# Ledger of designs, part 7: VH-VL binders against Nuclear transport factor 2 (nutf2)

Target 1, 127 residues: Nuclear transport factor 2 (nutf2), of Dictyostelium discoideum (Social amoeba) (q86hw7)
Amino acid sequence: MQSVDPQVVGVGKQFVEHYYGIFDSNRAGLTQIYQQQTTLTWEGKFLSGADAIVKHIVELPFQQTNRKINSIDCQQTYQPGIMITVTGTLIIDGEAKNQLKFVQVFNLASNNGSFLLINDFFRLVLD

## First folded at step 22 (VH-VL)

Design s01 (from p05 with heavy chain S103T)
Fold by OpenDDE, fold request of step 23:
Structure s01 (fold): chain C 127 residues (1-127), chain A 120 residues (1-120), chain B 107 residues (1-107)
Amino acid sequence: as target 1 above (127 residues)
Amino acid sequence: EVQLVQSGAEVKKPGESLKISCKASGYRFTNYWINWVRQMPGKGLEWMGRIYPGDSDTNYAGKFKDQVTISADKSISTAYLQWSSLKASDTAMYYCARHYDETWAYFDYWGQGTLVTVSS
Amino acid sequence: DIQMTQSPSSLSASVGDRVTITCRASQDIRNYLNWYQQKPGKAPKLLIYYASYLQTGVPSRFSGSGSGTDFTFTISSLQPEDIATYYCQQYKNLPYTFGQGTKVEIK
């Protein structure tokens, strides 16, 4: 049975954990992940550049979040990058009743032995 | 550094109640599942149940349903396993362990274990 | 519940030997299988996840293979520090279940 390169999976999963760890603890800290060339489509809203993206995320109306991750899928891109799809449940403001399903997609580009977030897609999944 | 630190060894009598703890640090506690695993003396590992501290979603293995209660206090990043009335057969080592996502439930960090001895 | 059956229950081998442990699931679990190492008096340690992925920091002499119902854990060259009991664990369905363990000793 074919499988994705464990290195790719490892990096992708670590990125996701790191990203949401920051997001759910200190959204302003996402400046360490988003780059000037990073683009984000958040609920259909297109944002470009770390400053605009982080500003938008910081200004989201909720105070805190928890993420119950359902799945993380990773693939190596044609260039030595990583594409990641994440599904999960977003719990808002620490209240179990405030839950929203979401999908998020990350495209990481390899850069001098590390990875940079290039593309980000976030979409809530509503009934 | 990710750590799961469990409460100390317990020596109890049958019929007594007990609540042991697993305190997490070094990561976002509410974003990971905490599992409890029993290991009877000289025996193998048994998954008891899990809790997602973010919403307190809890699942139990059938043999442990209504036998124990798994809970969490996210304000202090601590998960709990408790008995209302211990039995001698509850004598075992109890481990807590975390996993991140539901699809790939590998337990990458474990507590050091809590030995529970129940005897008359 | 999904039953996991390991074989053998115990084995003794020499340093440098290739050690193979098998785990059979009572039903198809795809690749949703982990392997853990538990040294005496210690908590289990994750070695392999998703049947064949080596956990970060784990020596390359450890490997896993298989899918569906039959899985294999291998130590390519047994080392003294590998004395432990090894467990497989499925997470295809709740409840998660472990194999009964394989105790590995050195002759």
Scores: ipSAE 0.863, ipTM 0.950, lowest interface PAE 0.6, mean pLDDT 95
Fold by OpenDDE, last read:
Structure s01 (fold): chain C 127 residues (1-127), chain A 120 residues (1-120), chain B 107 residues (1-107)
Amino acid sequence: as target 1 above (127 residues)
Amino acid sequence: EVQLVQSGAEVKKPGESLKISCKASGYRFTNYWINWVRQMPGKGLEWMGRIYPGDSDTNYAGKFKDQVTISADKSISTAYLQWSSLKASDTAMYYCARHYDETWAYFDYWGQGTLVTVSS
Amino acid sequence: DIQMTQSPSSLSASVGDRVTITCRASQDIRNYLNWYQQKPGKAPKLLIYYASYLQTGVPSRFSGSGSGTDFTFTISSLQPEDIATYYCQQYKNLPYTFGQGTKVEIK
């Protein structure tokens, strides 16, 4: 990752921490991240737009989640955006034995000095 | 604002038990690892172990395994380091520090430290 | 365990001087190395992570380089407020391990 701009890595890491901080604290608060142009593929289900995406996430059948992050990889996209790959373990309801591995991919687009989430992919990794 | 606030200085005798705390605020406590680092007087930093409060997963450095216990109470965003029986050699400053992911384990926030003095 | 050998143990330099600290790992740790600054009576502060990435808010006079087993920490122009002990730390493998530290003083 030495060839990746440290600022890109910093922004990507900060985004991931912020995103999961909201997700695991108040899923409804994800409306501040997802935009109307954002698309999400959640476990193969395609969702478009902040309203549909947040609704789906809020309605997920678990109460408490913690994200034990294993890795975060970042790259600068063709446009001055950031693509992020995250691997980790989802801890459900605080149960040590109730864990699910996951992969998530974020594509952020630069927008007037800030970044907007454009694409999101989430998939559980099953044994 | 992210903060790690540790419990106050301790003066103990050999054989006594002790539990010191590290209270986190300003972030999602259960999503970050808490590390404990020992610094004996005039010496360097020693990583003791870590805990992930989300599932209480813990790892210890070999020299500290079975010598201390690291735990956490996520309901109050607090991590603990405890001894069942202190030794004079446990006299040191103890820091808690957080890191986020397992691959890039840089400690970006630290507690102010807890001084533990053990003497007869 | 991965041993981190830091050198020198101490140094004294003048304001404005270039200061260089070295850290050697007993095995290849890629670039999984951090540098911390600890001022007297204070907790350590992260300066550099991943061998060369400057932590947010850290002055640009601090830098890190290296990969594999040999790493270098540099203060391009030593300032009075830089009086501290500096530590390297590897996180390639558990347990995480620190160098023994380098005490930096002003002449």
Scores: ipSAE 0.856, ipTM 0.949, lowest interface PAE 0.6, mean pLDDT 95
Fold by ESMFold2, fold request of step 23:
Structure s01 (fold): chain C 127 residues (1-127), chain A 120 residues (1-120), chain B 107 residues (1-107)
Amino acid sequence: as target 1 above (127 residues)
Amino acid sequence: EVQLVQSGAEVKKPGESLKISCKASGYRFTNYWINWVRQMPGKGLEWMGRIYPGDSDTNYAGKFKDQVTISADKSISTAYLQWSSLKASDTAMYYCARHYDETWAYFDYWGQGTLVTVSS
Amino acid sequence: DIQMTQSPSSLSASVGDRVTITCRASQDIRNYLNWYQQKPGKAPKLLIYYASYLQTGVPSRFSGSGSGTDFTFTISSLQPEDIATYYCQQYKNLPYTFGQGTKVEIK
């Protein structure tokens, strides 16, 4: 039968919960996740390295955010690792009228029984 | 450690109001849905409704709509289930449980339950 | 609403027996089905999600299968600590709905 390995789903979902838990509570804490080899494309802006990435995220014009997650899809990659796609709603400053649909893609590389974030893509979904 | 701690057992009379609580700890309360589940004596589980505390988005099962109010207080990480006028048929165990997303909407953590007894 | 029908409503089996519980949905729910265990006097506990995925820390004697409308939950070798009521639950559509439960006892 055609299905994704349950362990891949478990790891991917756990990463998503962890990432947004930090992002929405204290974005500066994302230094625990981003590496010097990580790249982020944020709404078309390319950033490389943990310092540049975290600085960009901390300086976003949001004080409080919440992530209402719709979909989480995970696949094992050949490198090896896990690719994760996330769709949902970014709720800004606790206001229902400040809701932005988004997609985010994480590429995790396998490292010593754990995973490192290597690639990150964030896009607002217009409509 | 993720934990949902519910308020203590209640013994009430018909017509009284009641608000029971579910306090979350060990995770970011506003990023997870809180569900309320009823279990009448000797019966199975019934989903009553849910709230997303981040924006107060709320859904009810049809039979519970307008019978109870689901709410949350983000500042103290607490969800509530409330009746304005209890009936004897409201005698049940009430659980809260969380889930994260719509693709994998499973209830991974549950409160211990609040027993509500409504009798004359 | 999507109706979930479990069978049997109760069963009694010996330690070491294979136990099978079925759950039937009134319409196609794909794999959007979870299984919970509720031990006497306790809150429910998630065992299986997405019809067949074992939750972390759940013993391998528990398994689930099926898709669409017909689902099966199996305990390959019943243990004394498995005395509980087991519930299926769909999440394809709101309202979420549970099966009526299957009480498992030791004979």
Scores: ipSAE 0.678, ipTM 0.904, lowest interface PAE 1.3, mean pLDDT 93
Fold by ESMFold2, fold request of step 23:
Structure s01 (fold): chain C 127 residues (1-127), chain A 120 residues (1-120), chain B 107 residues (1-107)
Amino acid sequence: as target 1 above (127 residues)
Amino acid sequence: EVQLVQSGAEVKKPGESLKISCKASGYRFTNYWINWVRQMPGKGLEWMGRIYPGDSDTNYAGKFKDQVTISADKSISTAYLQWSSLKASDTAMYYCARHYDETWAYFDYWGQGTLVTVSS
Amino acid sequence: DIQMTQSPSSLSASVGDRVTITCRASQDIRNYLNWYQQKPGKAPKLLIYYASYLQTGVPSRFSGSGSGTDFTFTISSLQPEDIATYYCQQYKNLPYTFGQGTKVEIK
């Protein structure tokens, strides 16, 4: 059967809902998700470690954000973990003119029955 | 923890207006679509439309377009379904339900329903 | 609009029986199909999504299969609490559409 394991989809979707729930309500709360070993590439800027990553995110020139999600694709990785790709629209400050298409990729590592965010890639999608 | 709580039952006459509500709690209201689903007495489920409260993006099923208005007030985490002029055929149970994304667009949480009775 | 046709419209079965409900789409919807259970006087409850994925907390006696236009929902061993009406729902295209429902009773 050619399908993704439902458990992988469940974990990945729950992570995405949780991540953007925190991001869009209180970005400082992302300290619960980012680890010392996590790396983020945000629009080409590479950041390493939870403190640098969260500082960058908190300091973005956004007052409020909303995440209108289109696609969530999940696959198990062999080292092991879950790779998640997300597409959608980032809505900034509740204004229609401040809507930006984006893609984000999360790599979660499986460790001791839980999942840790290891890699994060964020890109705006431009014409 | 996630809850959708709908306004109470309504008894109305044809031609009257009505606005029923669906109040969300336990999640970030503006990041999820709210759907409205009608169930006429003894009948099945019908999708009426949806709203994304984050930007008020709204879609209607054709038979309900221009018959109802779907709206939201994100300051109080509430979605609304509204009629300008009720008909007897609007007698039904009305549910709200949420979904998150378009790949896995399932309604995981539903309101308890609002019974609307329209009789002359 | 994509039309969803369920069969049968109702059925009666004994506790422990295998129950099968079918759902046909008027066009290819790949796996974009959900199954809901609605008990009398209650809101619908999601059981199966993406044609075959069991929602968390749903008993394993429930299952779904199929793709494209023909889908099957199965209760492997009917229990008294499974008395309900079951609906398929496609989400390939707007408007989302439901099947007309299948009422399951004990006989």
Scores: ipSAE 0.668, ipTM 0.899, lowest interface PAE 1.4, mean pLDDT 93
Fold by ESMFold2, look of step 22:
Structure s01 (fold): chain C 127 residues (1-127), chain A 120 residues (1-120), chain B 107 residues (1-107)
Amino acid sequence: as target 1 above (127 residues)
Amino acid sequence: EVQLVQSGAEVKKPGESLKISCKASGYRFTNYWINWVRQMPGKGLEWMGRIYPGDSDTNYAGKFKDQVTISADKSISTAYLQWSSLKASDTAMYYCARHYDETWAYFDYWGQGTLVTVSS
Amino acid sequence: DIQMTQSPSSLSASVGDRVTITCRASQDIRNYLNWYQQKPGKAPKLLIYYASYLQTGVPSRFSGSGSGTDFTFTISSLQPEDIATYYCQQYKNLPYTFGQGTKVEIK
């Protein structure tokens, strides 16, 4: 009887759809998601706090992105919260030949019936 | 409010061309796959193929490959299914449906369907 | 292609009865199976995903179980509004494929 709680999967998948919906539409809007306590490691660069994180993301050298998502895996954590791993393809500026495989990990902490993003890891997958 | 709104019913003759549409709203169109599903009169559901509008990546079920064309117009959030030359056997209800990812690839929202009737 | 076979093709039951529909895959699909409900003249509606996960807003009398090749869909207490055709659908591999459907009627 080994299974992931369906509610954890539902919340995690909804978060991913929401996050990339904002990122790929208007990444400045990610101020709605990143908190002062949030940390991001982006291709090895460590960033702390919503302002630094959103500034980094907004300043990335591309205008438009889309995400072709392959996998979304979710597990409940003991703090409690949800750990989410995402793999897929980032498509830059509508160019099919500008496809970058990626993995991203989100750690959400539960907080009185809602979830806060506390850790975020983004890595391009090169082979 | 996620919605998929399909074009209206069509009555056609064999040999005519046809392009039916599926207009998406309430979500980022280019981040989701659009699937086309056929239902022949009195029959079950058949997956025809899909498109990822973000890069126009397409996949077809073997029986529909080279029989139909699936396309999308990102600027108006619309997916299309088209025939260059209709056959009587193309008479069916056609649905569009979306999915997000490959782990949880369920069709959570469907269009209302487009009835295509092809008769001499 | 992965063939999906549903049983029975149709059934008739009384209000309150427990209804069971089975779906068999021609090869291992793990838990990559969804169940849809289609009422006459309407688009299909997702009820269950990943073999056993109930979609939000779907009544709890609906359930699914199984993995690998053999799957079961259950309505614990049939209601008049459950008159519909039910389809399983695998998504383990492309092309996605559906079972042929099970028509459920009230006696």
Scores: ipSAE 0.661, ipTM 0.899, lowest interface PAE 1.6, mean pLDDT 93

Design s01 (from p05 with heavy chain S103T)
Fold by OpenDDE, last read:
Structure s01 (fold): chain C 127 residues (1-127), chain A 120 residues (1-120), chain B 107 residues (1-107)
Amino acid sequence: as target 1 above (127 residues)
Amino acid sequence: EVQLVQSGAEVKKPGESLKISCKASGYRFTNYWINWVRQMPGKGLEWMGRIYPGDSDTNYAGKFKDQVTISADKSISTAYLQWSSLKASDTAMYYCARHYDETWAYFDYWGQGTLVTVSS
Amino acid sequence: DIQMTQSPSSLSASVGDRVTITCRASQDIRNYLNWYQQKPGKAPKLLIYYASYLQTGVPSRFSGSGSGTDFTFTISSLQPEDIATYYCQQYKNLPYTFGQGTKVEIK
């Protein structure tokens, strides 16, 4: 069976862990990930630029979150980069009963030996 | 640096209760699963169960269900494995190990193990 | 439960030899299989994940292959420091299950 480059998988998974680690601990810290050229579609709302994106995320009406991740899929993009799809459960304010399924997509562009987040999609999955 | 540090060796008698611990550091404890793995003397690895500290969701292997209790205190980034009444057959090394997601559910970091000896 | 049948239970080989260990799953587990190395008195160490992906920092002489029900772990050139017991582990379904282990010794 054909497989994805393990380096692509490794980088992708590390990014996801790092991203949610920051999101769930200090949302304002996401300024280290989002760039001025980054775009985010959050629940259908289009946002452009690190400032607008981080502001929106910081202003979300919950205090604590953690994510139970189900799937992480990675592929190398045509342009040097990595596309990542994530599915999981968002737990809000530390309450097990307050959980929502979600899907998130990241597009990372290779840049001088590192990766930059270029596109981000977040959508809740309603049952 | 990611670390899982387990509590020290235990010497117990049959019928006694026991609670051993696994303290995590260097990462967000509530976003990873903690697994418990038993290794009887000279034997192989046995997955006992897991807990997701973020919501305390737990799963047990059949042979360990109702035989042990897995819990976690996220305020101190610590997972626990406990017995209400030990048996001689519980003598073993017990490891905790983390994994992140269900697609790539490899145990990348392990505790050093806790040796539990149960004898009359 | 998914049973993992690992073979052989033990083997002895010379330094530089090619070593092969197999694991068979009782049902299709796709690529949801990991390989661990456990040295005496130490905790297991992840070597291979998702059947064939080499964990970062692990020497390239270690490799894994297979999918579905039949999997292979290989040491291309056995080294003295490779003396250990090796385990496969499936995570397709709960409960997670390990193979019986393969004890690798050097002649």
Scores: ipSAE 0.894, ipTM 0.955, lowest interface PAE 0.6, mean pLDDT 96
Fold by OpenDDE, look of step 22:
Structure s01 (fold): chain C 127 residues (1-127), chain A 120 residues (1-120), chain B 107 residues (1-107)
Amino acid sequence: as target 1 above (127 residues)
Amino acid sequence: EVQLVQSGAEVKKPGESLKISCKASGYRFTNYWINWVRQMPGKGLEWMGRIYPGDSDTNYAGKFKDQVTISADKSISTAYLQWSSLKASDTAMYYCARHYDETWAYFDYWGQGTLVTVSS
Amino acid sequence: DIQMTQSPSSLSASVGDRVTITCRASQDIRNYLNWYQQKPGKAPKLLIYYASYLQTGVPSRFSGSGSGTDFTFTISSLQPEDIATYYCQQYKNLPYTFGQGTKVEIK
């Protein structure tokens, strides 16, 4: 049986698709997602604020990226919001040999009928 | 707006080659799987295979393996289905459809279909 | 391959009737099942995903239930515009496979 509100799942999945759509097409465009209050732990490096986060992502030493998503799990948070767990494979330069498994976690907070990204975790998964 | 637009109807003879297309727009083409589904006249839906344009990873159903080739050109957001030598039994409607991830592999957007008629 | 056995193959019901379609998988597919509607001359349309989640924009009269091997698709109150063939589809394993379809007509 369903354990999560379908609307929560829908919003979470749409966010993930939207986020990676921007990430993989125009990293600088992530300024529309990251807020000044957003925090990101990227491979163990803590970043705070949209400016610092987007700068770090833009300066990452790879070019074209795509993602094969294995799973997207969503839960409603105690505060009206959505917690999202994503697992997948990061593909660099469209080459099968350049693939990295990853996990990413998003915490979205409800805000006047919309959602704001508050917490973000990205970590590569080593075999 | 997400759209999958397929190439027009084809009338072919047995032995001829054919390549039909599915052009995607309104989303990041390389981040989604493209599936091909066959529907023979008056029959049900058959999953043929899929491709991930991001790395050209492909999977085929057993009955279609080595019978067709699925490919993609990410520079123009287009997926392809092709035959080297058509048979009369290839007469069918062919749909392309996208899905995103493996755990939620539902086909949320479909092309309008390409009718392929193969007859002598 | 996972076989999807759908029943009935066809049915005729009156407007307002409750319509039930079943789909049985040859092995446990958890909740990895979708339901599609295909109207004559049109491409299939997603109605239900992950066994019971209603796709955005789909009327609430459509629903899905079940897990494991046995699944049910329901139209609570059949409408004239619901004339179509309905298909279940599993995506637990490759290759993805569809049920045979159920043709729904109105008396």
Scores: ipSAE 0.804, ipTM 0.938, lowest interface PAE 0.7, mean pLDDT 95

